# VH-VL binders against Uncharacterized protein B0228.1, part 31

Target 1, 207 residues: Uncharacterized protein B0228.1, of Caenorhabditis elegans (q09220)
Amino acid sequence: AVVTPSIENHKMENASVTISKVPISHRPRGFTAGSDSKKLAVQRFKLLISDFLSDAQLSKSIDVAAVGMHKGKSMDDILDDVYTRLRRTLSTKQISELAKAQKGLVEDLDEKSAKLVKARVKRMIVYSFDPAAEQIHKYATRPSMAFALIAETINERFVGSVKDLIRDVLTPKEYDIFRKHYHPHIFKLDNIGNNTEAVRTTTHETF
Short names: E, the ipSAE of ESMFold2; O, the ipSAE of ESMFold2 at other seeds; V2, 0.75 times the mean of E and O plus 0.25 times the DockQ between their complexes.

## First folded at step 19 (VH-VL; framework fv_utomilumab)

Design v2 (from s4 with heavy chain D55S E100S, light chain D29S E30S E52S; at its last look DockQ between E and O 0.70; V2 from the best seeds 0.00; counts 0 for: pae E 5.8 > 2)
Fold by ESMFold2 at other seeds, look of step 19:
Structure v2 (fold): chain C 207 residues (1-207), chain A 120 residues (1-120), chain B 108 residues (1-108)
Amino acid sequence: as target 1 above (207 residues)
Amino acid sequence: EVQLVQSGAEVKKPGESLRISCKGSGYSFTSYWISWVRQMPGKGLEWMGKIWPSSSYTNYSPSFQGQVTISADKSISTAYLQWSSLKASDTAMYYCARTSYDFLTGYDYWGQGTLVTVSS
Amino acid sequence: SYELTQPPSVSVSPGQTASITCSGDNLGSSYAHWYQQKPGQSPVLVIYQDSSRPSGIPERFSGSNSGNTATLTISGTQAMDEADYYCQAWDSSSEHVVFGGGTKLTVL
């Protein structure tokens, strides 16, 4: 329960992000119908991000995300669309586990701080995925191409960079509490022994 | 408000060519797939293929590949289904229907159907 | 190609609940849609995205989709519900559209 007030406040308001671009097609006409790219995206999501959701839940979430990205919707709107539809399919066990995690976060941080922690985590996800969503909008003229680009975006290096950003925008106490209640069964927060993209730290901003 | 209006019934002989049409109105025609669906007398619905009118990208059912041509003229919001040489077995009702890019709306609007009769 | 299987017919008495199944490999990973077709008419969408009703479709129509099976359920079945019913899904790998073979609902 240690807090580092001055450094943490500056980082939270003006965090600098460095995310390497994921290789994405520069020639949108290169994709072939009949690819299993959505299945690959599901498999990568379960390996790198979370196995809390079923294959069916992830497959449908990817459908929703692909249309939003193709239409050029903001990532905030896309994530809201995904969550709204996903909630309709959650099992009673999944609902209970999410409620337990939220309750624990509120008990350890308080209601206002828990809301801010989740908002900052969402903000980093939005920021990280915006470039890929823009490329999908520009290049993916059909659903199979969008699925391929999504699958290519979900890789160890990119996901690791997002996890590093999440750690950097939370105080050490906030991160430890968030991890305590969400990792690993809801959200995998550890990198799988891999080097990650360089991430700006409070050391670069602090005097 | 959204409407798909198909061309009228056709009576043809085997070997003749034919093009039927489907005109969309009340929505952004280039933002939806158009599919053609065959229904033989007393039978079920058979998907023939689809077109993305903005790019003219087509995707055919294996059963209809090489048997028909699907095309669109986006300037007049119209999709087409065409045979170069009709067979008696092509006697059926033909529907056009639209769906969203992501298929999430289902086929929410259908044309009234075009009856094609091919008899010797 | 990918196939969706429906029973050819289902019979119910008025006021009873009708259930029409649609089976396909891993169908629960796709959105299933349902269409009603009365004689001489175009198909009409009655359920989309597994369980959503379009405007104007009575609340007695409902749907579900999990595992390998989607189900259209009509509670309090009325004579006007007598029709052919088709399920439909996408095969995302081929981008092909697949319709089920259809189910004739008879209300006696």
Scores: ipSAE 0.245, ipTM 0.683, lowest interface PAE 4.9, mean pLDDT 84
Fold by ESMFold2, look of step 19:
Structure v2 (fold): chain C 207 residues (1-207), chain A 120 residues (1-120), chain B 108 residues (1-108)
Amino acid sequence: as target 1 above (207 residues)
Amino acid sequence: EVQLVQSGAEVKKPGESLRISCKGSGYSFTSYWISWVRQMPGKGLEWMGKIWPSSSYTNYSPSFQGQVTISADKSISTAYLQWSSLKASDTAMYYCARTSYDFLTGYDYWGQGTLVTVSS
Amino acid sequence: SYELTQPPSVSVSPGQTASITCSGDNLGSSYAHWYQQKPGQSPVLVIYQDSSRPSGIPERFSGSNSGNTATLTISGTQAMDEADYYCQAWDSSSEHVVFGGGTKLTVL
């Protein structure tokens, strides 16, 4: 059971969040990903989401995610699988930075609230990725197709919508504290080339 | 128990055709890649190509593209390696091995090998 | 096009630590796997996903992979470890599987 926010009018046009399923464009039989589909996914992730992880760490994380999606695993299980393998490769510096961010979040909120904030952020990420995971499960007969679908999902509009959703599902205090300790190094919360006002205006005029 | 069982040794002459087999059991055959690997006498392992049995998608090493045919019959959980015209240089041990969709398991199970001898 | 390079041979004394390297461009962005092959036998997976051991592989086998180099390490090397060792990775760009050339480990 996916939980959706009650603010429908504002969020109905976000590609990452929908109450009614909007089909991802079908791919023709014989779909061929570009030779760099995984590299593209890595590059987009670093640009839009986080440069905390190295290219090697991200490449391996995408490998784990692709198999989980192909097998139809829940996004929760996929994220756990990724974390379990990724932690083996974290540097002492990365571990220290994560620990400092968690400590700061707990100190500024409290342990229960910090746990709930992270759970809500994770839930929004899970919900946003479900359509891509479904397409990979149904159609990606080989890893390069899965990588292409992942790379296509990680785009400026989709990621921007997820960032807006994260802001909306946290109180202003919770968001400011989460941002203080995680942004920008661990999790990028600002959009690149902010066109959201123009998109919002166009949406009102065309809707 | 996962098992890959290959067809028996072959002695052939140049110009003859040959198809060798690799039968998988104890797992979902269509959920793993099957690769064929050549090992020439006293030499290392050479990846020849792979097949995704569910779709029959094949991908060949450049060294073997057009030299062999890899196929599968998923109804009997069997992969095949085939030559239309053998050469003496095809004398080698041939292994099949499986790996996961994203190669994360490595080649965790191997067949026992099929020795192919091609001589006049 | 993608190639994995291993030293042709490595010699160690019993009880010492053996290290076998595998070099490839950006290999640390892929998982490396290692296989042991004894004469007349099929290869056996000894390390997968850079550093994980399959069931039945002794703890003296370990692995790492960073940058351009993966390393198989055998501590307390025993005579039974004498074998050929192959690294293997997958090139995501071509979808090709790549084996290293192999390393003959001799335990003197």
Scores: ipSAE 0.158, ipTM 0.665, lowest interface PAE 5.8, mean pLDDT 83
ESMFold2 (binder alone), look of step 19: mean pLDDT 94; pTM 0.962

Design v3 (from s5 with heavy chain Y57W; at its last look DockQ between E and O 0.47; V2 from the best seeds 0.75)
Fold by ESMFold2, look of step 19:
Structure v3 (fold): chain C 207 residues (1-207), chain A 120 residues (1-120), chain B 108 residues (1-108)
Amino acid sequence: as target 1 above (207 residues)
Amino acid sequence: EVQLVQSGAEVKKPGESLRISCKGSGYSFTSYWISWVRQMPGKGLEWMGKIYPSDSWTNYSPSFQGQVTISADKSISTAYLQWSSLKASDTAMYYCARTEYDFLTAYDYWGQGTLVTVSS
Amino acid sequence: SYELTQPPSVSVSPGQTASITCSGDNLGDEYAHWYQQKPGQSPVLVIYQDSERPSGIPERFSGSNSGNTATLTISGTQAMDEADYYCQAWDSSSEHVVFGGGTKLTVL
């Protein structure tokens, strides 16, 4: 059974909690990875989270993350490990784009507020993914099993809930400014399938 | 210190069975993959398959699937490569090597090799 | 199945730079490792994770991996570098370990 970190829980109404078997995730429509779990994780990350990184950068970042999760490292340490390797591979263009986004954030907020906004975004990511990392450590008896569990975790519903948490922990102004400079190129903040069509409701009585 | 020590050279006839061994020491045996690698005389390295000793999960190269059996006894930190019926074409040097995370880390330690000679 | 292609041989004069290539579809998406093997000896790791040197490997050994090609580079090649060299990677679709066919480096 595969256990995912979702908000779905049942009410605690007795002394025992039974962990149900979760069916193996279906292949989402629109993915072309076949049975390759790492390639699926790369494709899902690019679709749902960010296409700023190349396939090579993502594939190797996922390798580092999988090792950290298998070893039982915290999500904070895993992100630090990934960044340490990834920053050495960033192109001059990628570095410039990150610097431009940071500069814009500082100009629209100020240095202290920009730092706090980025720290809170990171904190929501850590908070949301840390339980998944713990489950991967517990259930991935072989290191490469982590790839299937990572790919399964990176799904529309879970990633959408993380994005909702990010929105909820920032003020509307902070969120709009962060979005202005980072979305969509560096970090995708809209959910797939988001419907923006306006709806109007009117009530009237008939004689 | 980390060591992989293989069993000694073998001289066999076609049709005989054989099991060769690879004993790991100086590290947590169950935390590392063991791969077996064949090198025929004058030829390159050929990956045969691997085992994760913690759960004995194996994965074989298509060229060797059904031709050999890879196993491990974690209680004595030993991996095995086994033939039920040797052929002359099995004459080669056989290496074991370890890696912690096969998608990320390299094979940093290799056994000394076991020369298997199969002739009539 | 996934294959890694190396030139069968490379020849250099002492002091020159040797370049050994390893080609495979999307090899840059995987970590590549390099092993040196001298006659009668087990392989020895010389480059890991594309470009890292283990302790004890001279600085003249370097590596890169991008696109479809990983490259082992030996600058200031010495006679003692004469050996067979193998690249190695991991195939995510099969979880197989893949070795290149090997390159004989001759120092004349």
Scores: ipSAE 0.861, ipTM 0.934, lowest interface PAE 0.6, mean pLDDT 87
Fold by ESMFold2 at other seeds, look of step 21:
Structure v3 (fold): chain C 207 residues (1-207), chain A 120 residues (1-120), chain B 108 residues (1-108)
Amino acid sequence: as target 1 above (207 residues)
Amino acid sequence: EVQLVQSGAEVKKPGESLRISCKGSGYSFTSYWISWVRQMPGKGLEWMGKIYPSDSWTNYSPSFQGQVTISADKSISTAYLQWSSLKASDTAMYYCARTEYDFLTAYDYWGQGTLVTVSS
Amino acid sequence: SYELTQPPSVSVSPGQTASITCSGDNLGDEYAHWYQQKPGQSPVLVIYQDSERPSGIPERFSGSNSGNTATLTISGTQAMDEADYYCQAWDSSSEHVVFGGGTKLTVL
């Protein structure tokens, strides 16, 4: 369906409201959500971050995250809230796959190093998303506005930057071993576009 | 103690206007959605629409869009449901209910209901 | 528009397990809530977020939600459980609140 994306551009003089108006259906490929911001966020998460979780698990995890962000919780607390609820819904197969990945990480590194690798990955996620969560808290006057802002945040450039930080915070050996056991099924660690594609995707995407 | 207290029962004639109220107390009124729900005699619950009192944003069920007006006065923690011209088919019980995050949380507190009777 | 479908009535004998279904496209992608309403009373929340019980709701009430169907289950059904039951969810495309049509539970 057709939405008027140029509205945000026409309101440049009213900068204080720009964040609360998020375009829907920004991209013709990989994004089929129409006017539904939550479905767009789910689709972008699966495309760019992970398709390990079902649509139901993702949709409900995004609900929990949106509440936390609207309330102004730290990303660390938001991730803990999401995980606490999400782990109760994991299938036996998903639990087994996560356990296998963890076991492989421990065998190829050691128990202490495996814990530190995962802690550094979490720290980069928190570091990267805290500013977006603060922006959502400040500017989403209604709770459901958080979905559009979350969907906008989950884009190729931003997610690519988070993946680059994860790579940079690990040694090459640590990264290779983490990637071996988690990528691509649990976490997508490669960028979906070209390795030189960065700026144009996050600025003027044609959706 | 959280409470939603609605205005009293109304007996009206077709064509008359009416505004009924729902006063919230014991919680942060502007942090919760207020929904209005109709229940016709012997029938089920029908969601009519909702308001977020913080910014007065409203969203209506298609069945009620243009039929009623939902508003709020946050200075007195009160939401309203309003008809400009009542019909006999508006005879029903009307409830208000609150939720903090309607995509995640439930309607945990309901008003006692306002019976509206419209007859000649 | 998004609709939630419930059976109009369910009958059980005392002590049996009652199951009340609520069907909607991709309902498992949303949180479902359940309300009990007795004659002359306001609805009362009995299950929220698919399967959670509010304080004061007996343990015999449970819920599930997956695929297109949420289910309210009452084990060891008692005469006091006789009431109307409504499911409710949120439609992300319209941001509408949606109630099911209701189910009259009769305990014979």
Scores: ipSAE 0.846, ipTM 0.928, lowest interface PAE 0.7, mean pLDDT 87
ESMFold2 (binder alone), look of step 19: mean pLDDT 92; pTM 0.948
ESMFold2 at other seeds, look of step 19: ipSAE 0.844; ipTM 0.927
ESMFold2, look of step 20: ipSAE 0.820; ipTM 0.917
ESMFold2 (binder alone), look of step 20: mean pLDDT 92; pTM 0.943
ESMFold2 at other seeds, look of step 20: ipSAE 0.818; ipTM 0.913
ESMFold2, look of step 21: ipSAE 0.851; ipTM 0.927
ESMFold2 (binder alone), look of step 21: mean pLDDT 92; pTM 0.948

## First folded at step 20 (VH-VL; framework fv_utomilumab)

Design w1 (from v3 with light chain S93G; at its last look DockQ between E and O 0.53; V2 from the best seeds 0.76)
Fold by ESMFold2, look of step 20:
Structure w1 (fold): chain C 207 residues (1-207), chain A 120 residues (1-120), chain B 108 residues (1-108)
Amino acid sequence: as target 1 above (207 residues)
Amino acid sequence: EVQLVQSGAEVKKPGESLRISCKGSGYSFTSYWISWVRQMPGKGLEWMGKIYPSDSWTNYSPSFQGQVTISADKSISTAYLQWSSLKASDTAMYYCARTEYDFLTAYDYWGQGTLVTVSS
Amino acid sequence: SYELTQPPSVSVSPGQTASITCSGDNLGDEYAHWYQQKPGQSPVLVIYQDSERPSGIPERFSGSNSGNTATLTISGTQAMDEADYYCQAWDSGSEHVVFGGGTKLTVL
């Protein structure tokens, strides 16, 4: 069944709407000696999720996320930690573009609805990534092992499922307005299909 | 109070073996990397390698690979640096230092250093 | 093998601003840290994560990191700031810890 969160029920668990196809393992397979899992995670984020942030901003955001996942923090707390650090590094252009997107969202919806749409998008990201963060905490015996697991999680199949969930939990009007102001520059909301450069490793199941 | 206490100064002859130690206290030893850093007289800091004591995983600088062994005994919160056969060129100060997340956090605490003198 | 390059020495007069650079390919993609070492002493952290100052380090110490260069800046330099300074980063490809060659700051 489809999980449809409501305003009063922000903490709805994922159900049959999304199925992660990304296995979690003790050691990612397909990486060679000298491979750079952090750069792979940056590359995949830019291709599948957003190229709004610079490589430096992404690399350091992934560092903060990897620490939080290794420590066993919730995805809510991890995202807050990332934002706290990232906000200080945004350029004037980036700040202006975010303000423009927010203003458009508010004008087309209203202030309260815009806030709730953004909260629901964040909630779907949390729902989707919480299980992966738990597995990273359980299996990453050394902190840097988190980078390979993050890179494996950010794949076409999984990211596509998250995008589909976001579409399904917003009304068609809400989705169209959110997409109008955020896609593609801030968030990539369309599925990219057969982008083979975004999938550099084989997937393996160890559970 | 966090401390890294190193073993005392050593005077050795070429060809002798040596193991020096770095004992951590006041923190969760297995949650922190320990790096060893060489400083030859009048020279800069040289990273030799590191160990994650939880699983004893080691990573060496190419300059020191095969030249030294880094190990740890987590039951006594101690890391070690060992030579099987010292050379005169091993004369230096050796520091240990800790970091929690090597890609993000700094080496915030350093040992006092162990002076190793290797003379004929 | 990833390397960090620092000038061997920097000289400033008391009260002036000292600037010590640390160069490496894409260093701005990693966090850079800075250590002060006085003769006969262990290194002491003075700047971490590019620009953060640990407790007890004077406000005249600041840092930045962008592109290929991290910079330690000491405003209003004092005689007590005379020391060797080392930058340090992490290389994601090798997972190695990398120190710069060091810079001797002379306050005259």
Scores: ipSAE 0.845, ipTM 0.928, lowest interface PAE 0.7, mean pLDDT 87
Fold by ESMFold2 at other seeds, look of step 20:
Structure w1 (fold): chain C 207 residues (1-207), chain A 120 residues (1-120), chain B 108 residues (1-108)
Amino acid sequence: as target 1 above (207 residues)
Amino acid sequence: EVQLVQSGAEVKKPGESLRISCKGSGYSFTSYWISWVRQMPGKGLEWMGKIYPSDSWTNYSPSFQGQVTISADKSISTAYLQWSSLKASDTAMYYCARTEYDFLTAYDYWGQGTLVTVSS
Amino acid sequence: SYELTQPPSVSVSPGQTASITCSGDNLGDEYAHWYQQKPGQSPVLVIYQDSERPSGIPERFSGSNSGNTATLTISGTQAMDEADYYCQAWDSGSEHVVFGGGTKLTVL
């Protein structure tokens, strides 16, 4: 699917994205408690991505994304860079699960509609993250500051907004079909409240 | 052509001060980390610390914190490693090396090394 | 502090495959790089980002990184490959650069 960023950006400029204020001065070193910005950034991405990716795959994908954001690349280009590296590491089970999800989407929609649904979902992700990436480029004076800015920007409220936008850009039928094949094994699409209830119930039963 | 050219060999006595240099050329100096690496005779590579010349932010190995000072002068694309009071145990080869993104990219260019000999 | 452990030495016959390991907790979550150093020379990058070769490095050099271990592999090892080899990674907690202790590869 061909996606035109200008069309997507104009249609979706009203989305609410919170960008944290970036401090002016250097942070003193000598304090290590709770300061691993990369691990925090990884934790924040797990709010949207299920256990589908391994910790190693996610950690390295975030390294690639942080470089792209620091360089000022568009989110489209950043996602392409991440996928280019990530696809070489996917297991046969992960490849099979992606193929099954795609096949199910095509069967429940038609091939043209399935392509458009996936393009709209990608467009919403790009639209939501592009302003954050732009701010990170502007304020990350050192490369690794990108991790702290990512972690602060991609919080539960931000992720909830991304999930809401994905739901709102699709018809109810399109959303239900997309969710049926991608949630929860590939994408986490449930509202935070529903996730909290499911996790609480599962925790009681699993240990 | 990217180059890192280090200052020449030094022979010093214990207690003397010293500053050695690493001049970068052929690239945007402020967009790359510069690390200093010690290699004692017959031993391995030891990371000492790094500087991001754009904002002069430094980060030191615990083994070298308080023992050396790393600095840079971006107007002449030069990084420095300095001691206020040399010890005989500072006798070693010292390398500078650059990387663009320390969490992702490698040290692709290294200086030729500066041999520092400290003896009475 | 985060440390990377390498065997002190590895010996191979010419034409054999040499494997040099580099071990650290969760090293597979970071990119690993490898450097070759010959006597009297500066280190030279031979593998970056786990498995990529810089231009000019022979294809007999390859790398991998998974779990706690990165591995440099030299197939068809030649006498000119005799050198010290160092792995290197980045520790996210401290933002420190970490080198392994080095491995002397001997071709006999």
Scores: ipSAE 0.833, ipTM 0.923, lowest interface PAE 0.7, mean pLDDT 86
ESMFold2 (binder alone), look of step 20: mean pLDDT 92; pTM 0.944

